# Designs tried in a protein design chat: VH-VL binders against NAD kinase (nadK). Part 35

Target 1, 268 residues: NAD kinase (nadK), of Syntrophomonas wolfei subsp. wolfei (q0aze0)
Amino acid sequence: MKIILVNNRFKENTEKKAQEIAGQLSALNVEVIIDNGLDEPYAGTVDFIMVLGGDGTMLRAARRYGQRAIPVLGVNMGTVGFLSNIEINELAEYLPLILREEYSLEARMMLEVAVFQQQSLLTRVFCLNELLLRSNSPRMLSFALEISGQKLEPYRGDGLIVSTTTGSTAYSLSAGGPIADPQLDAFIVTPVASHIINKRPLVVSPEREISLHLLEEREAIIGIDGQIKMDFGAENRVLIKRAPHPLLMVNLKAKPFFTSIDRSLQRQ
Key: E = the ipSAE of ESMFold2; O = the ipSAE of OpenDDE; V2 = 0.75 times the mean of E and O plus 0.25 times the DockQ between their complexes.

## First folded at step 4 (VH-VL)

Design t9 (from d18 with heavy chain T57R, light chain Y35F; framework fv_ixekizumab; at its last look DockQ between E and O 0.72; V2 from the best seeds 0.00; counts 0 for: pae E 9.5 > 2)
Fold by ESMFold2, look of step 5:
Structure t9 (fold): chain C 268 residues (1-268), chain A 122 residues (1-122), chain B 112 residues (1-112)
Amino acid sequence: as target 1 above (268 residues)
Amino acid sequence: QVQLVQSGAEVKKPGSSVKVSCKASGGTFSSYAIHWVRQAPGQGLEWMGVIIPILGRADYNQRFKGRVTITADESTSTAYMELSSLRSEDTAVYYCARGHTWKYSSGYFDYWGQGTLVTVSS
Amino acid sequence: DIVMTQTPLSLSVTPGQPASISCRSSQSLLHSSGFNYLHWYLQKPGQSPQLLIYLGSNRASGVPDRFSGSGSGTDFTLKISRVEAEDVGVYYCMQALQTPLTFGQGTKLEIK
């Protein structure tokens, strides 16, 4: 068995714990690759991904490995979030199940984001929570939203969020979007400080394609999961659709989403 | 408790096709592989293929590739196996079985359907 | 394809006596995880197969402790310490290391 351990290099306790866990796994003849974010993602075959940390570390793991159909387990190391399944002090209890592959999987839809300059593809990236289009100046944006080729009335405001249901509790929520059950597949399209009264959040079929472009020259940014930023201008267009593969989250321990909403939001 | 209930016995002519259903209850459907295994009269077990419903992907024994189609419908918790271009050698009991894992391999079959007899005769 | 070979193909046993069934694979079933992906099933007369032993040596739920599995790599053994009338049927080993999954030919166990 080969496992990737993902940690956050800026949180020293996760690095020490990752080395400790790697030692325990190596004693069981498990090959371990540690991914602290400094190196390129491991390109070889692996059987399992273990994420040590909070939701931010899981977001990075999802972007790096989510399209590879590898089970990903979130292990909480302090702050309770939406994406951890077990606590670090429970890991020894669950290791036998992990090694025997006795767990269920929960699929979480991801976004595929393609940014173009004119007709040329600049980048393609995957995200778990959301794409944010926002102004990078004091001026509002005027921009066009198309859903499967259908042009909506132009938007004017600070920007727009295109979120998964998993991302419904992140930036989309702060901008007035609904909390969605992460077991649903959908886009949630949430305007940010819209100047247009009739621009309400939209819940959109995951089979749709979403296109965004600016209607006037402005400094804008595309944000991915709150962690990646790209300049976006009048020469650019972004296309968003459901990613080819969902993130495969390991479920070893039931985590009641609805009864924990208030607690999880206060800790985010 | 997990149960797999298959569709009833069928009698088919050579050259036709058959589609066998396998309805799961009492557990999570989408996260477990559903395998198909057949057994000709008086003979052993032969693995035909597998689907992982959460991925919507199937893998097939190359011996049957081109004649076997395996699908799943998550809304009804039902897997299907269709075998085309039937010949007399395809007379067998066809079983569905649940793997303990989401992978195509590495799993053991902890629950089996009751079997579906398919008879191919002219 | 991994070929699974069972011996014997037929076994007639006096009640209360032990039985042993061998299963050999054409390549090692020992995975890098440290597990052998070899499983045993029993098919009683007129029934669907049922899981007996998984991962070489683990007894499935409800299986009497007179059944045991052993072996590693390419050679595996199923033992019944004291055969009872209810043990009649066909025993199959299966490798699950890689697709296509493959079964042994089966070992028919009868009471003599």
Scores: ipSAE 0.006, ipTM 0.541, lowest interface PAE 9.5, mean pLDDT 88
Fold by ESMFold2-Fast, scan of step 4:
Structure t9 (fold): chain C 268 residues (1-268), chain A 122 residues (1-122), chain B 112 residues (1-112)
Amino acid sequence: as target 1 above (268 residues)
Amino acid sequence: QVQLVQSGAEVKKPGSSVKVSCKASGGTFSSYAIHWVRQAPGQGLEWMGVIIPILGRADYNQRFKGRVTITADESTSTAYMELSSLRSEDTAVYYCARGHTWKYSSGYFDYWGQGTLVTVSS
Amino acid sequence: DIVMTQTPLSLSVTPGQPASISCRSSQSLLHSSGFNYLHWYLQKPGQSPQLLIYLGSNRASGVPDRFSGSGSGTDFTLKISRVEAEDVGVYYCMQALQTPLTFGQGTKLEIK
C-alpha cells in the first residue's frame, strides 16, 4: 500500500510529526511519500492520501491530488476546521480501518478554473473552495458575468466569489453568501462589496459554465482557495465549470455539519 | 441496518434484454461499490461487474462486456444491471452485493441482495 | 484472469468432526498493504451467499469461532473445527486482488 502524507512545513513541528507518522506506517509495510509543498505533486499511483493539518493544508492537497479519485483523509493537528475528519491523537485507533479500507467516502465537488488571454489558455487549475475576482487597487471593478451564455447586467464593486458548496463556509460566508449543505452540488456566486444595491448571491446549477471578464482597464487579481494569486486584466477571461472528478473525502466517524456550523456561528 | 432489495423474477425471450434493480437502505449507498454476481442453476458464482456510484464508473467482466451495463441512481439509492441479447445460457439467479470498499477490487461482500431469478426461454 | 481452484469439490462430514477446504490462486493475492485479498463465503440451500472470512483470516461479524481461515500468497485454507448441521451448504473462495473478481468452483459440504 502507498500513501501520500501531506503536511505544511510552515506549521509548528509539522515536519517532525510527519516523519514520525511515516515511520509508523513504514513499520506496517506501508510505502509513504511525503508532500510538504516544496516539490511538484507526486506523479505515481497511490492508494490513499493523508493530510496532516488544518483546512489550508487540505485545500492544497485537493488542488494537487483531488482529480485522481484517491481517498483523502483530513487529520486535524490543532486548529478547528471543517475539512478534517479525525484528530491526530485518534489516528492510531483508526489506522487499522484505513489499511483495511473500512471507511465511507463523501464526494465534494471541485471547480475547474481556466484563465485565457484573448483566445489562448494561460492556465488551468482546480480548487475545492472558491475563485475570487477582486480589485488590486482602491478603485472598484466593473466586470461582466455570464452564466451558460446568459449575460447579466454589469457588476460594480470590489469583486465576486464563485464558490463550491464546500466553500460556502469560507470566503463566500464572509462576503454574505448562504451556508450550503456540502452534500449538494452547486455554484454559489457571491458579490464582494457591490455598489449595486440588489446584487444578491446566486445559487447556480453545477452543470452551467460561468465566465468573467473586466469591462474597464483595472488592476485585478484572481485568487484560488485563498492560496494562489494571479494577475487579471481586461485582456483576460476566466471560465469556471465543475471539475471532472469530485474530491473523495474519507469518513471514519460521523461529523454532523449543521450542528458544527451552528456552534461556530454562536461562538462568533 | 443495511439491506439490499432486488426486483422480482422475470421470464424473457431469447434476444431480449432484462434490467434488474437493487435498492439499498440503511447505509450510505454512494460510498460503496455495488457488485453483480450470477449463478446458473446448480452451478457456481460468476462475477459480472461493479459500479462505483460516487464516481459514476463501472467495470465489467470481459465475458459480458458489450452485453452488460451497470448503472446507479444515487437519488433513489438504486443500482441496475441490464443484460442484453439474452440466451438460454443466461438463465440464472442474479445477485447484487455491496463491497465493503468504494473500489472495483479489494472489497469483500458484506451484504447481498435476495437474488432475482431470470429465466430465458422460448 | 486469476484462476481460483478449490479442493475438494464435495465433502461429507459426520457431525462434530472437523472439515478443511483448500483454495489455490494462479498468482499471489498478497497485496503491498500486507493483506491477502481472499474472502470466503457460504451459501446455504435456498439462500444468498453470506460472508464468512475476509482478508484471509478475519471472521465476519456473527460467524462462530469454529470457523477459521489461514494461508498467504497462493494457498489458503478454511477450517471448521466441529461441523454442525447448520454448516451445510456450498463454500466459495473469492479473490479480490484485481478485476475480474473470480470465485473458486465451490465446495459442497454435506452431513453423513
Scores: ipSAE 0.276, ipTM 0.695, lowest interface PAE 4.6, mean pLDDT 89
Fold by OpenDDE, look of step 5:
Structure t9 (fold): chain C 268 residues (1-268), chain A 122 residues (1-122), chain B 112 residues (1-112)
Amino acid sequence: as target 1 above (268 residues)
Amino acid sequence: QVQLVQSGAEVKKPGSSVKVSCKASGGTFSSYAIHWVRQAPGQGLEWMGVIIPILGRADYNQRFKGRVTITADESTSTAYMELSSLRSEDTAVYYCARGHTWKYSSGYFDYWGQGTLVTVSS
Amino acid sequence: DIVMTQTPLSLSVTPGQPASISCRSSQSLLHSSGFNYLHWYLQKPGQSPQLLIYLGSNRASGVPDRFSGSGSGTDFTLKISRVEAEDVGVYYCMQALQTPLTFGQGTKLEIK
């Protein structure tokens, strides 16, 4: 068995714990690779991914490995979030189940985000939470939203968020988006400070494609999961699709999403 | 409690096809593998194939020479096994079983369907 | 394919006496995780198979402690310390190390 431990190199406690866990797993004849984000993602085949940290670390792990259909377990290390399944102090208890591969999986839809310069692909990224288009100035943006070839009326505002249901409790929520059941596959399109007062978020079928581009010569940025940032101008287009593979999140322990929403949101 | 309920007995002619269903209840259907195992009268157990509904991926026993197709409908928590080009030797009780792991292998079958008798005769 | 061989194929046991069934695999079933991917099933007359022992030595839920599994690698044994009437049926070992999954021939246990 081969396991990747994903941690945050900027969090010393996660580094130490990763090393400790690696030692424990090695003693059990498990091959371990530690990914603290410093190097490129491990290219070889693995059986399991263990994420040590919070939601941010999970998002990074999802971007790096989510397309590979590998079980991903979130292990919380003292943070509040929605993406961890067990606590670090519970790991020892659940380790036998992991080694025996006795766990259930939950599929979480991811986004495929493609950014173009005219007709040339600049980058393609898979992400778990959202794509953000935002003005890089105090002025509003004018941009076009197209859904499966249907051109909506031009948007005017600070920006727009296209989120998964997983991402519904992230930035989309702060922008006034709905909280979505993470077991549901859908896009959530949430305006950011729209010129049109009370412009409603859209819930869009995962079978559709979403495209965005600016309608004026103005500088903007796109953000992915709050961790990737790119300049976005009039010559750029972004195409958003459902990723071909969902993130396979490990469920070792029941975590009631709806009963924990209030607690989690109050701590954010 | 997890239950697997299979479709009723079938009588088929040689050369025809049969499709057996297996509906799961009481658990998370998509999280585990569904295996198909058959048993000819008075004989042992033979593994036919498996599907992982959450991935939509299936694997088959190559001894069936491509005659087996396993599918799953997550919306109804139902797995299907279709066996084509039926022969008299295909007369058997067909079982669906839940694998305790999500993978094709390594898992044990913790729940079984009641079985479906398929009789192939002229 | 991994070939599973059970011995004996049939045994008759007096109630209260012990029984032992052997299962051999053509290759090692020991996984890198340290577990043996060998499972035991019991099929009682007129019923579907039911899980008895998993991963070589673990009793499934509801299985009496008179049942035990042992072995590693290529040799495995199912033991019943005190056979009861309800233990009548056919016992199968199964390897799940690789596809295709394969079963032993089955061992029919009868009461004398």
Scores: ipSAE 0.031, ipTM 0.629, lowest interface PAE 3.6, mean pLDDT 91
ESMFold2 (binder alone), look of step 5: mean pLDDT 91; pTM 0.944

Design u1 (from m2 with heavy chain G31D; framework fv_ragifilimab; at its last look DockQ between E and O 0.02; V2 from the best seeds 0.00; counts 0 for: pae O 15.6 > 2, placed apart)
Fold by ESMFold2-Fast, scan of step 4:
Structure u1 (fold): chain C 268 residues (1-268), chain A 122 residues (1-122), chain B 113 residues (1-113)
Amino acid sequence: as target 1 above (268 residues)
Amino acid sequence: QVQLVQSGAEVKKPGASVKVSCKGSGYTFTDYYMYWVRQAPGQGLEWIGVINPNSGGTTYNQKFKDRATMTVDKSISTAYMELSRLRSDDTAVYYCAREGFLEWSPYGMDVWGQGTLVTVSS
Amino acid sequence: DIVMTQSPDSLAVSLGERATINCKSSQSVLYSSNNKNYLTWYQQKPGQPPKLLIYWASTRESGVPDRFSGSGSGTDFTLTISSLQAEDVAVYHCQQYYSTPYTFGQGTKLEIK
């Protein structure tokens, strides 16, 4: 068995813990590759991915490995979040189940995001939560939204979010989007500070293709999962569709989504 | 292992159309964009267009948009480029080429077909 | 559209000597978000299709000898062959793939002196 351990190199405690876990796994005849974010993603065949950290580390792992159809387990290292399944102090208890492949998988849709200069593809990335188009200056944006060839009336405001259902509790929620059951596949399209009355969040079939482009030259950026930023100008176009493969999340322990989000909203 | 094999040379009269084929092997055909490029005798390379083999989506050089048609038959891993209303200055070697993709970005045409000479003469 | 200009049109270099080919784009081909220049170099021998040598301005394609190197950023690019071998006789083409239409330089013919 070969496992990738994904961790954050900027957390010395996490890096040291990853080395300890790697040693324990090696003692059990498991081959371990450590991905601390410094190097390119591991290109070889892998049986399992273990993510040591919070939601941010899971988002990075999803972008790097989510399209490979490999089981991914989130192991919380102290930061409370929605994407981990077990705590680090529970890992020893669940390790025999992991090694015997005695667990269920939950599929989470991902976005495929392609950025073009005119008609030239500049980059194509995958993400688990959302794409954010936002102004990078005090001036509001004027932009076009097209859904599967249907051109909507122009948007004016600070930006737009195109989110997965998993991302419904991230930036989309902050911008007034709905809370969605992550078991559902859908795009959630949420305006950011729209200056046009009654621009509502949209819930759109995951089979649809969404495109965005600026109608005026402005300083704007495209944000991916709150971690990657790309310049976006009037000569750019972004195309968003459902990624070919969902992220396969390992379920070892029941984690009730609706009661978790309800408590989270009450606490703020 | 990875290769692109094109159809044979064609001789056409002005006003006719030509359809060049390009068969991919040794890789997953739908995973890579396919470019069409031509080269007139003693001249530089000229881009015609690109096709996404998975979706059939196309982008054409504006110079060729009204005359060029790119298509794909996924069942036989073959791309086609048809150029209509041929002129004598369309005489060229026509190439198909695969676009490489790495680190979430395209990096250029990494595999090329052998080329198809199209001669337009009366 | 982006115009690619190569210099010189032809170049004769002795075996073992350095060959330098220049390519200039009319607009920047640097995508600042990933810090990559969307600029490639191709080698073309008579009767053959072009072969990819260098991509992202400075990254060698697998199997390309390390005597080939690419440098530059934004609008000004250079292909260098540090010690010319007989097999390097070819026409060299630069290309931008930053913006459509994709465009090529006119080519530089490299010959042995």
Scores: ipSAE 0.505, ipTM 0.794, lowest interface PAE 2.9, mean pLDDT 90
Fold by ESMFold2, look of step 5:
Structure u1 (fold): chain C 268 residues (1-268), chain A 122 residues (1-122), chain B 113 residues (1-113)
Amino acid sequence: as target 1 above (268 residues)
Amino acid sequence: QVQLVQSGAEVKKPGASVKVSCKGSGYTFTDYYMYWVRQAPGQGLEWIGVINPNSGGTTYNQKFKDRATMTVDKSISTAYMELSRLRSDDTAVYYCAREGFLEWSPYGMDVWGQGTLVTVSS
Amino acid sequence: DIVMTQSPDSLAVSLGERATINCKSSQSVLYSSNNKNYLTWYQQKPGQPPKLLIYWASTRESGVPDRFSGSGSGTDFTLTISSLQAEDVAVYHCQQYYSTPYTFGQGTKLEIK
């Protein structure tokens, strides 16, 4: 069995714990690859991904490995988040079940984001929470939103969020979007500080294609999961679809979404 | 450990060009904007511009846009700033600095290079 | 362009006493949509690059001592050092990040009296 351990190298206790866990797994004849964010994603085949850290580390793992249809376990090492399943002090209890593959999987929709200049593809990226379009200055943007070829009335404001249901508790929530059940597949389209009073958040079928482009020359930014930043200008457009593969999250311990909403949001 | 390391000091004559390099390490180079700032002897700081290392997109202070050129080579995590048609009042320390970005907002230059002294004398 | 004006140009303060540096912008640097002032303070010691102290007008960067604080909103900002230490001798700069070009104040030289 081959496992990737994903950690954050800037948190010393997390890095030391990752080395300790790698040693324990190696003693059980499990091959371990540590991904601390310094190197390119491991390109070979693996059976399982273990994420040591909080929601931010999970977001990076999802972007790097989420399209490979590999089980991903979130192991929390501190404050409760939305994407961890077990705590670090419980890992020894659950390790036999992991090795025997005695767990269930919960699929979480991801976004596929393609950015173009004119008709040329510049980049494609996947994300778990959201795409943010925002101004790269305090000035208002004017931009067009199309949903499966249907052009909506132009948007004016600071920007727009296109979120998954998993991302509904992230920036989309702060911008006035609804909390959504992460077991649903949907786009949540949330305006950011719109100056047009009739623009409300939209919940959109995951089968739709969403496109965005600017209607005047302005400097803007595309943000991905709050961690990736890309220039976006009048010559660009972005297309957003449901990603080909969901993130496959491992469930070893019940973590009820609805009963924990208030506690988890206090930490955001 | 996030670090920006700049090229060494340069002495130039009026009318020449200078190209300063800035190599980033300890972070994903293409995730953060890179700023260029200069400081003439005994004077304040002056913003030259910003470059997105991923796309190569730039915004210049109007004062410099006809003479400054910012570029990157993302394969070696290095940004460059070239200033042409040098004058004696271009004598300054030139800095690169990484944009700090938190909560969807820039907050300042959180990591600075050591500076590169450019002396223009004839 | 937004002009940033610091006062005073230089300041001498006794060890352990309070130092106050003012920064005024020619336009508001408050972005009302997120309620943040795009105003940053830097410390610069001789022969060194600037070091970030305070961002968004009042938030201390990690590792910056509690004696440094920032206040103000819109166009008027203040950096305060509550109890001056010898290591605080430096030039202090304010900078706006509201609109390009991202301009700096002229600097305030802080010395021990």
Scores: ipSAE 0.007, ipTM 0.495, lowest interface PAE 10.2, mean pLDDT 87
Fold by OpenDDE, look of step 5:
Structure u1 (fold): chain C 268 residues (1-268), chain A 122 residues (1-122), chain B 113 residues (1-113)
Amino acid sequence: as target 1 above (268 residues)
Amino acid sequence: QVQLVQSGAEVKKPGASVKVSCKGSGYTFTDYYMYWVRQAPGQGLEWIGVINPNSGGTTYNQKFKDRATMTVDKSISTAYMELSRLRSDDTAVYYCAREGFLEWSPYGMDVWGQGTLVTVSS
Amino acid sequence: DIVMTQSPDSLAVSLGERATINCKSSQSVLYSSNNKNYLTWYQQKPGQPPKLLIYWASTRESGVPDRFSGSGSGTDFTLTISSLQAEDVAVYHCQQYYSTPYTFGQGTKLEIK
């Protein structure tokens, strides 16, 4: 068995724990690769991914490895979030199950985000939570939203979020988006401080494609999962689709999503 | 001073690979796209591809897509272009050139490397 | 692919006279959303890399002398040097960056008559 441990190099506690766990796994004849974000994603085949840390680390792991259809276990290390399944102190208990592959998987839809300049692909990423289009100035943006080729009325505001259902409890929620069942596949399109009062979020079929572009020459940025940032202008286009592969989240411990929403959200 | 400094001239045999480097200085490396363009002796310019140093996103000329690989090392503000399976008609001066996207000015490749001569001969 | 064709291939112009170089694209490089032509002109002197002169068909790059001007729209473009100077001897290239693959003209060699 080969396992990737994903942690955050900037969090010493996770680094230390990663090393510790790596040692333990090695003692069990498990090959371990540690991904602390310093290097490029491991290119080889692996059987399992453990994410040590919080939601941010999970998001990075999802972007780096989500398209590879590898089981991903979130191991919380003292943070509050939605994406961890077990606590670090529980890992020892569940380790035998992991090694025997005695766990269930929950498929979470990811976004495929492609940013273009004309016909040039500037970047293509998969992400678990959301794509954010935001003004890079105090001025509002005017941008066009197209869903499956259908042009909606122009949006005007600070920005727009296109989120997965998983991401519904992330930035989309802060922007007034609905909380979505993570077992549901859908796009959530949430305006950010829209000029149109009470502009409502959209829930969009995962079968559709979403495209965004600016209607005026303004400085904007796109953000992906709050971790990737790039400049965005009038010559750019964003195409958002359902990723071809979902993130396979390991479910070792049942977590009641709806009963824990209030608790989790209050702590964020 | 804004500069792109490329690696030195290369002489290769047919079938070999060449990797040209391009180091940027005097500017924020990740705020500019890096283009690769070549020019055969006495010929016009040919676009090879473009890479986003920040994201790593690439677009290749289909002509080179199966042979050219663009990469970047952001830590040292260096872009690389590797061309494999070299043939005689790959003999050219290879250029890296930046194009800014911050504030959308200016368009076009405004800073060029000095060029790297790659000679492919038996 | 968009094919860029320059004309002439070469020309000789007397000092102080107007030099005109044409560039045609096989399809329009005008972006309807911003009404800009994604057309660039470069100057390349012997032994040197190209130098950006004009972008968006008609906008001069900083530091480019006023005698250089770009015009045209859609598929037909022109680089004009109003009064040829000795230092203007070079090969001039047009390029479209409207769609990939980005393509260049074959170049125009400008010499002094």
Scores: ipSAE 0.000, ipTM 0.453, lowest interface PAE 15.6, mean pLDDT 90
ESMFold2 (binder alone), look of step 5: mean pLDDT 93; pTM 0.948

Design u10 (from m2 with heavy chain G57D; framework fv_ragifilimab)
Fold by ESMFold2-Fast, scan of step 4:
Structure u10 (fold): chain C 268 residues (1-268), chain A 122 residues (1-122), chain B 113 residues (1-113)
Amino acid sequence: as target 1 above (268 residues)
Amino acid sequence: QVQLVQSGAEVKKPGASVKVSCKGSGYTFTGYYMYWVRQAPGQGLEWIGVINPNSGDTTYNQKFKDRATMTVDKSISTAYMELSRLRSDDTAVYYCAREGFLEWSPYGMDVWGQGTLVTVSS
Amino acid sequence: DIVMTQSPDSLAVSLGERATINCKSSQSVLYSSNNKNYLTWYQQKPGQPPKLLIYWASTRESGVPDRFSGSGSGTDFTLTISSLQAEDVAVYHCQQYYSTPYTFGQGTKLEIK
């Protein structure tokens, strides 16, 4: 059995715990690959991915490994989040179930984001939460949104978010989008500081293709999961669609999504 | 092993059409874009177009848009390029080539077919 | 369209000596977001298809000998063969894949002196 252990290189306690866990797994004849974010993703065959950290570490793991159809377990290291299933102090209790493959999987849709220069593909990335198009200056953007070839009226504002249902509780929520059950597959399209009062968030089929391009030369960026930034100009086009594979998240214990989000909203 | 195998040489008269095939093997055919490039005798390389084998979506060089048609047959892992209304200056070796992809980005044509010589003469 | 210009058109170099081929694009082929130049070099021997040598301007393709190196950024690129071998006699092509239509340089024919 081979396991990738993903941690956050900038969190000292996470690095130390990863080394301890790697030692424990090696003692059980499990081969461990540590991914602290410094190197390229491990390219070999892997049976399981264990993510030590908060939601940010899970988002990185999803971008690196989410398309490989490998079980991914989120292990919380003390931060409040939505993407972990167990706490670090529970790992010893659940480790025998992990090694015997006695768990269920929850599929979470991902986005495929392709950025073009004219019609030339520049980059294709995958993400779990969202793509953000935003202005990189105080000036408002004017941009075109197409959904499955249907051209909507031009958008004017600070930007647009295209989110998965998993991402509904991230930046889309802050921009006024709905809270979505992550068991649903859908795109959520949420305007950012629109000057058009009647522009509403849209919930669309995950089978649709979403295309964005600027109508005027402006300084803009594309953000991926709040972690990656890409320049976006009038000669660029972005195409967003459902990724070929969902992220397979490990369920070792029931996580009450609705009570968790309700509690989180009350804390604010 | 990854390889692309093209159909054999063709001799055509001006005004005719030619259809070149390119069969992929040793990889997931639908996972990689397929390029078509030609080279006239003693000349440089000229890009014709690219096709996404999974969707069938195409992008053509405007010079060829009116005459070139790229298609795929997923069931036999084969791509096709048809060029119509042939002229003598279409005499060239026609290549198919696969696009490599790494670190979220394309990096060029990493695997090429052996080439198909198309001669257009009266 | 981005125009690719190679220099020289032909080059004769003695065995064991350094060969240098230049390629210029009419517009930048650097994608600032990932800091990669969308520029490739291909080697083509008579009767054969082109073979990928260098991608992203400076990354050597697997199996390509260490004597081949690429350099440059934006609009000016160089392919260097540090110590010419007999098997290196070929035509060398640069290509941009930053923007459609994809374009190639005219090619540089490398011969032994």
Scores: ipSAE 0.470, ipTM 0.783, lowest interface PAE 3.1, mean pLDDT 90

